# VHH binders against q88v07, part 31

Target 1, 377 residues: q88v07
Amino acid sequence: MAQSIVEAPIRVDTSRKIIHVDMDAFYASIEEREHPAYKTQPLVIAHDPRQTGGRGVVTTANYVARQFGVHSAMPAAKALELCPTAVFKTPNFPLYREVSAQIHRIFHEYTEMIEPIAFDEAYLDVTTNKKHIHSAVELAHRLQQEIWHQTHLTCSTGISYNKFIAKLASDYRKPAGVTIVLPQDAEPFLLREPIEKFRGVGKKTVPKMHDLGIKTGQDLYAQSELDLIKQFGKLGYILYRRVRGSDDRPVEYLRERKSIGKERTFGPFLQSTTEVNTHLKAIAKLVAASMQSHQRHGKTLVLKLRYGDFVTITKRRTFGEFIPNDAALFEQYAEEIFEEVVDDHFNSGIRLLGITLTGLAPLAFENLTLPLYPNDN
Short names: E, the ipSAE of ESMFold2; O, the ipSAE of OpenDDE; V2, 0.75 times the mean of E and O plus 0.25 times the DockQ between their complexes.

## First folded at step 10 (VHH; framework vhh_7zox_3)

Design r5 (at its last look DockQ between E and O 0.35; V2 from the best seeds 0.00; counts 0 for: pae E 19.4 > 2, unsure alone 59.6 < 65)
Fold by OpenDDE, look of step 10:
Structure r5 (fold): chain B 377 residues (1-377), chain A 124 residues (1-124)
Amino acid sequence: as target 1 above (377 residues)
Amino acid sequence: DVQLVESGGGLVQPGGSLRLSCVASGFTFSRYAMGWVRQAPGKGLEWVSDISSGGRTGYADSVKGRFAISRDNAKNTLYLQMNRLKPEDTAVYYCATGLVREYDSPTLEYFDEAGQGTQVTVSS
């Protein structure tokens, strides 16, 4: 008597509101913003293969370059072959990071339940949100508008009850699109999707699926769970559930950054106090800038140092009041801590320095000591 | 002029292995800490691993126990042995010097020099 393994019905939780935000051609768009002439040119974000002996990989390309077949992860030399008139721009990662940080600050105005995927992608759980707006569509529009207003960049959004579908939806109406997939629309939406769009289906998996007659969500849906597991292992298990609209993965949000800090790893090890101070000054500047950008101040400064022999020291100093966002002050405190903690391991040099502020709070208007009155003294 | 040339990338299945190489020129390689960073599609640069001039190594949590960084000073070459590769390891990998990171984060903010990168794709 073959015990009919009663396939327990797949439970689908539809209670959540998830927005997937995807910035449109993020790095390229930033470059176009900075240099409007690029908008009419094929722009490839990569080292110029003509300068590198044909070496390099495409990070991203603008829509003009994409028309020539240029895509991410393509060899730069191939991109040049496809588009001889392409403009190659070396990536400016500091700029991209800054812009990403600006966008994330906007997200935080709406919800703390943010899962960053990349500089240009994030999941937002807006089931409950800071704006007390019930409509996820309204929230998505507001997000797009605010992002545009602050950054002059566009994003596409996907809205659904789970991460899997929200992400698929965001690709549907690029650029600057909004796509919503309601619970009742999930099945027909998923059945129409090509198998290449399903997360986890890579370049090697696609041919195998096609050989098995799996080309779309509909084809995938027709497969038994056991067959999928047999053919694709854990991926088969996952895909069986995904095509049926099930994704119980939570939006994994990091708790509010309790600290802001920077650390540097050095080429040659630092061998003198003078060198240490020079680099502490530089790190302090970066931390101060970051604190300012986040509109935070802290009560505790932490110095981290790692010696050449990999011994690591972390020392903190807590103050009774918030530390002013002053790079010179951060440097001073870091130097003082360094002098206190430095030991014989210094003979091996220093390979890493870090400065971190903790005990963070928003800069209140009250703490802006406007030098209103010139001290006549 | 400082030059860093990466190689060894490619397409592998999950669980597979790759070995990356970086040949350095234009500076005294043996005196410098070196590292690997990677950029996944649509993601920022993240720190993967570094090695001091003295041979002390560090790893991001995401790759710890799977990746091994090494160097051959006689050949001015940096290596990254990548084992048990995962789809999430898919990225362009760069050899770099002078790395600056956010505290307690693998996110890279700055580097002095980096190569052109080599593509690593992990897909079934």
Scores: ipSAE 0.020, ipTM 0.422, lowest interface PAE 5.8, mean pLDDT 88
Fold by ESMFold2, look of step 10:
Structure r5 (fold): chain B 377 residues (1-377), chain A 124 residues (1-124)
Amino acid sequence: as target 1 above (377 residues)
Amino acid sequence: DVQLVESGGGLVQPGGSLRLSCVASGFTFSRYAMGWVRQAPGKGLEWVSDISSGGRTGYADSVKGRFAISRDNAKNTLYLQMNRLKPEDTAVYYCATGLVREYDSPTLEYFDEAGQGTQVTVSS
């Protein structure tokens, strides 16, 4: 009924407390932590364009490099042109993943309602929380402090009653900021924002909006819903609501852990199938225990192995039914996969083995029609 | 020495197509699962697609129906055909091996090696 003459009021639910956490210059900050000399140098996290024939893109840059105009998504060759003295550091994604996991363990001390967006970004719903902290501002400060104490990294947080405003608030004061937008402040805050701050209004859409006289949230607010839908379709429908402070998207805490696994490295390297099977048995026990502890089962088992010469194989096997959380069964499947994929690189030995379960669901899967995790049943 | 060299990126208009290639060396290509990951500015890596050594494919929901992954084991080359491109597809695309990802999620848990990447920009 898009042609109704009478528009119903947009209802705005202000009952939630949402925190958006954004780690400050994440990859660069990790590298500065590992090598403090980088803190006083322009640091660019990218493959060195002098070694790639001018190829590559900046993932992030430290604050020193940003003073030269270097930013993420910039061609690495352009970053070199802007800052010839920049240090280029190849991304160490395994390290960044480990740090992100550490940060997520901190989040879980406060809430289980966590939606990861990226290694360095997440939404937390803290309307209720495990520490019984009433003030979301106090909770955000405690998160920042705990992250700093455990990782020596800073983050910026935004707090509001929905994801959209929380995200905008986290950008307001960087680095190490805590910004809250209360319901009474939401409309003035949103009306002042440039249109490009609104999710979905990107480089292609901004010119069209400017041509229509829409440069700020105030201009957007003045448009009728029908005109916005005519010009922008579903985006118009969404923007009409966003600028009025309405965003009912939940923190996707019903999105579940998608994998559970264990891996081990060896020195000395494993030299025989007997040695491999012995360690697969031990790893399978650890994975089965972890699956049971998390009250999950999975349909896919993944074997990872790395040879002494660093050649790595990762092979998945998906089953029609959930695999029982039985260490002997995980061992059996892992051994079968090993025999299927092992090749003459085994002459250099095995330096790493890993077993991971994916395609996870709660053990009480048939009871998931209730919108709570099984541990809350 | 594992080397993965991506090519085929560039500037394209919305609705257009690009075909990415990744030439692999330093390992037995036919024995490995391969994949594409991408990184939008200021964000972590997002899994896009993968293909097993046996040819089984997987796609992130955001690209399913628009992208097609394939491999030519004789040429040690991985491909990504990208159709009906959107501005949201703008990213550096990396060819990768050793992928471990969350089931039905673009979130990566691990990968061993990736190339230097190729820039894809979808803009008028």
Scores: ipSAE 0.000, ipTM 0.163, lowest interface PAE 19.4, mean pLDDT 81
ESMFold2 (binder alone), look of step 10: mean pLDDT 80; pTM 0.820

Design r6 (at its last look DockQ between E and O 0.01; V2 from the best seeds 0.00; counts 0 for: pae E 20.5 > 2, placed apart)
Fold by OpenDDE, look of step 10:
Structure r6 (fold): chain B 377 residues (1-377), chain A 124 residues (1-124)
Amino acid sequence: as target 1 above (377 residues)
Amino acid sequence: DVQLVESGGGLVQPGGSLRLSCVASGFTFSRYAMGWVRQAPGKGLEWVSDISSGGYTGYADSVKGRFAISRDNAKNTLYLQMNRLKPEDTAVYYCATGLVRQYDSPEVEYFDHAGQGTQVTVSS
């Protein structure tokens, strides 16, 4: 009696509201914003293959160049072949990073549940949000408007109850599109999708799938779980669930620590500036290590000291730029602040020293000076 | 209408300094990259420097380390600080928008708008 392995029903959680945001031709759009003349020309973001001996890969291309068949990850030499009139622009990653950081700051106004995928792409869990807006569609529109207002760049959004479907949806109405896939619409939506659109299906997998007659979500849906596992292993297991609308992956957000710091209490109390400096050095090293481990940098350094008589002083120094994660620099700033704030209470000794960094941001967003874009209101 | 008005040119000795200014009007200055190009007698238009809306700068190899481009968005003004000037820097300097250059050449392929230019002469 072959025990019919009763395939446990796939649980689908539809309780979340997920927005996938994808900037439209992000690098190229930035370049077009900077140089409007590029808007009417085929623009390829890559090193010019004529200068590199035919070496190089296309990072992205504007919509004009895409009409010639140019696409991301294409050899730059091939792009030139397809479009001999193409303008090649060397990537300016510092600029792109700055713009990305600006966009992410906008995201943070809506939710802290942000999973960055790239400079131009992120998941937002807006099930609960800072705006107290129930409609995910309204939130998406507001996001698009705010991004446009601040950056003059467009993005496409996908809205659904999980990451997998939200990402698929964002590609559906590019550029500047909003696509919502409700739980009741998920199955029809997924069944129509070509297999190439399913996450995890790469260039090596597509031929094998096609050989097996799997070309669309509908074809994939018709496969048994066991067959998919047999043919594709773990990927088969995942795809069986995805095509049925199941994706339990959370939006992975790093709880932004508002501050990173270390404090030390002393017994006996410190009685000299030399002792204070020695301990500030040690504390600074610990803070720098912590900042590095969390991949954060800060704009504000705070010194905290408590005297033997329990008088406590907190002094903060805010910088125009992020402070490098350098223990020697933290020590220097802390010592400078100490010299500024120390008073007669020092006669009672120092019982506590602390160094804290605030105004934290991910290290990937180095030196983001917010370009003040004039509100064309 | 877009207007660009350059100033600050003049006659200087080798090793001297000049500061060029360009006042822009007729468009949202802060949204666009700006640049300087120059034309020497008998030569084509050469790219000198540019600055993005975000403040990122680029320089031709010939001027790198000697020239500094900057902008004041509140004043709609572009600047070029030129230090350690050489006779080969002699040219008419133009403020320009929408600069397109070839990757392998300092020559400017295209620009949207440029001013009337300001003459810079470096001579002993």
Scores: ipSAE 0.000, ipTM 0.202, lowest interface PAE 16.6, mean pLDDT 89
Fold by ESMFold2, look of step 10:
Structure r6 (fold): chain B 377 residues (1-377), chain A 124 residues (1-124)
Amino acid sequence: as target 1 above (377 residues)
Amino acid sequence: DVQLVESGGGLVQPGGSLRLSCVASGFTFSRYAMGWVRQAPGKGLEWVSDISSGGYTGYADSVKGRFAISRDNAKNTLYLQMNRLKPEDTAVYYCATGLVRQYDSPEVEYFDHAGQGTQVTVSS
């Protein structure tokens, strides 16, 4: 099972069930949900280029607008040229973030092994699952139906035994598709894919691949591992394995982040307690705002400091109750801890300060308070 | 309070094996994802492996195929079987809960709880 640069047999692990979930035209679909008239109009999510002097980039577009050739990441001015009748809607990112959070709560009904990629995209490892559903296809259909029921949004899913193939499969039938690539189907599926579909083969790499006669997975498969490594380095090593259906990368799940903190590095180093307290005040304000925006509170406050000579001190203080999300309290506690732990290494100055909250739990919705944030131009 | 106690470290020759254990108390072990992190001399914390409450495993590229993580929920114990050890594996190994790793970084940024660690030394 040891992998090598030499052309040794590649062993492929097919024991996992991986689902890639991709929300269909996510931002545009949300806007269509909020304003149904958009469903029959070409809709482009971007700042209106007529009001920006021709600047800006398309975030996404609905399927009507896509019929005119509008796509994500194109200049908004080009989208206007392609579709002069398009409605331009400025992105409402706070709304999109909340809808994404709702969808993630649905994911958690089925598995804890979730790797978010973007607001609209995630990998799920469902080799086992919380609903005891034997068929990954049935699970994907149930997931799509629950997302539709709760949000009125569609998604496309790809199912296979690894992340690479699952991602490719999810693009196969959009919108609202479910596509499975079984182990026995993986090689034929991969061999016919255009090379630009392979992760890492982007706009800069495709021309080089084409110049070498590599246009499809079949062409890639025919290359020796040594030649791919000579031409593409680590990417060549990876592609040799991907085209053979090998991708052992785990779904990069983590428990919800268990901490929220901010750190600052200084140059020149801080030389006095007055300077330290000034920066702890600023950091505490950032942490309190971050705790509130994530709708969390915590029981433990952690001070981190690093001296100019790289000696690092981390000290925690745990409370019996959750600490209010109050910058003044965070500052007070951080300053107290600093006084407790500071020593003669302070002669080399302070190069880093950090405040972190841990022992986190969510605030209840009925207890939720969102501060008013002024416009900081 | 939460306690995690690592054991099983020691001195081994390159190519050797060790099995690390971590006995947990003070929380409902079976409901937590658990992981191993390591710290080589003078370096930061590095994620090695993790295992979900349901048994799903993940491994750092540097140890994949050589290390195997497992758990025994009845004994509140996490294990790391370390095979084909290399000098580069020399580090203090910690078991941990609540790991926060930067998605695109080799360094573990934070963890909620960790043990005191057990030293693994791989040397001729």
Scores: ipSAE 0.000, ipTM 0.103, lowest interface PAE 20.5, mean pLDDT 82
ESMFold2 (binder alone), look of step 10: mean pLDDT 87; pTM 0.888

## First folded at step 11 (VHH; framework vhh_7zox_3)

Design s1 (at its last look DockQ between E and O 0.01; V2 from the best seeds 0.00; counts 0 for: pae O 15.2 > 2, placed apart)
Fold by ESMFold2, look of step 11:
Structure s1 (fold): chain B 377 residues (1-377), chain A 124 residues (1-124)
Amino acid sequence: as target 1 above (377 residues)
Amino acid sequence: DVQLVESGGGLVQPGGSLRLSCVASGFTFSRYAMGWVRQAPGKGLEWVSDISSGGRTYYADSVKGRFAISRDNAKNTLYLQMNRLKPEDTAVYYCATGLVRYYDSPTLEYFDHAGQGTQVTVSS
């Protein structure tokens, strides 16, 4: 079946200023800070493959070790082959977590719009900022400087008008780099990028792309949207937009409401299913009212319960359609989930019950229809 | 104050066994459910197992049949016997209380108290 796709304009929003921050060889740099002798040795953060019988993977390596070809996610045994003199250091995650928290406190001096990706990686939306700095480049330099002064660690930053390009830009000048891709530079920048740099085109997808003659952004750009959707589905739809400089994904910070719920604690603890159901009914009424007042509906209902011996159970049920904001229906689903998950911790009683709706959308939700794929080889 | 001290970790070949211990102090151990959580390198916390104050045991699907949790209330000690270990069991193992179990996700996002952890490494 062939279905004509209405030629819709691809709108590129260039109004935002997005910084991607990537800490340089984070775990290894922390270890070098703690033991400066490591700076002149090849250092690999992993369990020592000589002691593990050759198993394990590299979490990161310092720049000395990287000169031997060692990289993250590589088998530790391979890292040992490439660099027999490497020092292998077992990760000290409590320390790394502490340093990451310190860096995030610095981020918060500039913006609250922060999306952490990992201990060493975050997106910041600095379209507006708390220090009223006009230039995102200046802000990135100040951020790097403050991180260095407080932690003695370096980071690389990428700056653009969306997350996709900012992430790509941060890889260009490591360590301690600042790279900006302005809107007018975006397409030339993207067209020259190797296809493996595009999110979603990883180790398992690259061979498929190359088999189709797609090696660069230029090759990707030349593909029709229909062909990309046919070959790659949702990924094809996304890639068509990405290579044209479009990425409307917001920096996902905690200020956006992701759920609506109510919970109650009990003293004395609830001792029977009859008592539990009575309170689930009351909680369901409160949640349904709250969902309606916020003009939202949700696809997922979550039951939370905590036993008297302090074990907490959380179980969700996701539906194909949005759940009506009906207190009786919320109560019914919560009771069904309770029966499914309750165990003999109940002998200590129930100290807390909660019902939460997630997967939220506005009650007035417009449909999006994708074209059919006419070729099914 | 609450103290939880883990021990018994180490290096082991695939298929091997280890027994973890956790000595508790600063609270009435017999009144609390206790459990084990683990964190693989660069990953989030994962609930492994818990045991009720009355001795009933619960396990994550990934460890059922291989791990056995137990407690000795007279010694304020929690145990985890780990058999037929696999490379994916490699993690820091934490003794904890106040755990939250998620039926459709193994990631633990909260506990009231946990120890400093003991490293378990499984590799041939």
Scores: ipSAE 0.129, ipTM 0.654, lowest interface PAE 5.2, mean pLDDT 85
Fold by OpenDDE, look of step 11:
Structure s1 (fold): chain B 377 residues (1-377), chain A 124 residues (1-124)
Amino acid sequence: as target 1 above (377 residues)
Amino acid sequence: DVQLVESGGGLVQPGGSLRLSCVASGFTFSRYAMGWVRQAPGKGLEWVSDISSGGRTYYADSVKGRFAISRDNAKNTLYLQMNRLKPEDTAVYYCATGLVRYYDSPTLEYFDHAGQGTQVTVSS
């Protein structure tokens, strides 16, 4: 009697209201705003391959250029081949960042539960919101209007009960579209989507899926969980749930961290300046890494120390400029502050050391050119 | 103030054709998606078609293959070419902007602005 492993039904949480906001051709749209003549021309945001010896990758293109087949991540040289009349504009990231920041300020008027994905994309959890508006549709519409009013840029929005579906929905009616996928519509919506649209399905996974006859959400849905896990591991587990409308990932809202810091408690207590410096160095490295990961820089460095007798000293140093995210620099400043504040309580040892950066601002996203092409090394 | 003015409606025989026009003013027409909705007697508002700012077109299943939406940004004008008209197409047709739709639903959830509408009557 083959015990039919009754696959436990996947529980789907439909209690949340999630809006995915995606700015329409964001960089290109900004350029068009700044230079209206670009609106009628094929515009490619990339270094001009004619000037770079054929090197470069398309960041984005306006809708005119897209009609010629130009798309993001395409080699710039190929874009030129497809559209010889294309205007190539070198990316102006400082401008793009500023505009992004402006858009994010608008988001904050509606909710603090914001997860930025990129300069041009974010998730908003509006289950509860600052406007006390129950309708997610109304909220999305107001957001689009406000964004247009302030920036003269359009965005598309997807609305659903989780991040996965909301993102897919926002792509459905670009540009300047609003798409809602209700819980009852989730399955039909997902079944129609090509597997390439499923998060986690990359260029290397697509061929394998196709070989297995998985081309759409419907095909994916037909697979057993066990088979997907066998074939794709953890991704298989995730995809089995995603295609069934399940995504329990929260909108990860970075509380505007007013500060980024690391503290370490010691046992045994530190008894020498050499030990203190050694640990300050280690803490500084962690803080620098954290600052980098959060893409923030700060103007103020704060040293915190607690002695063995529980006396605590907190000293801050504010600089006229943002402190570079350099661990060596953080260490140096922390050591300098330590030398200034250390007193006779040091005889009781040090229980705790901490370095914190405050006065935080977004780092100019130097285009981490994530090598889109993993070197096949 | 946003204004949308529809024209081109009238009485037509089944199988006939009409071309609706909508002239927009009071906003940057070229940057907005535009659409047509209709309301038949005793029925709710039904989505007919919309066109993105970039020219992508979408159609309700009931009109797919018969109707064609287009736009002239230089003239701030939206068009709806209606061919092979049926009695079921009888309705007041409205030009609209800021359309919000449910996925795969012919029902319009929301629109920002609509005109006064133009009557289309398909009868023998």
Scores: ipSAE 0.026, ipTM 0.457, lowest interface PAE 4.9, mean pLDDT 88
ESMFold2 (binder alone), look of step 11: mean pLDDT 84; pTM 0.864
ESMFold2, look of step 12: ipSAE 0.000; ipTM 0.396
ESMFold2 (binder alone), look of step 12: mean pLDDT 83; pTM 0.850
OpenDDE, look of step 12: ipSAE 0.000; ipTM 0.209

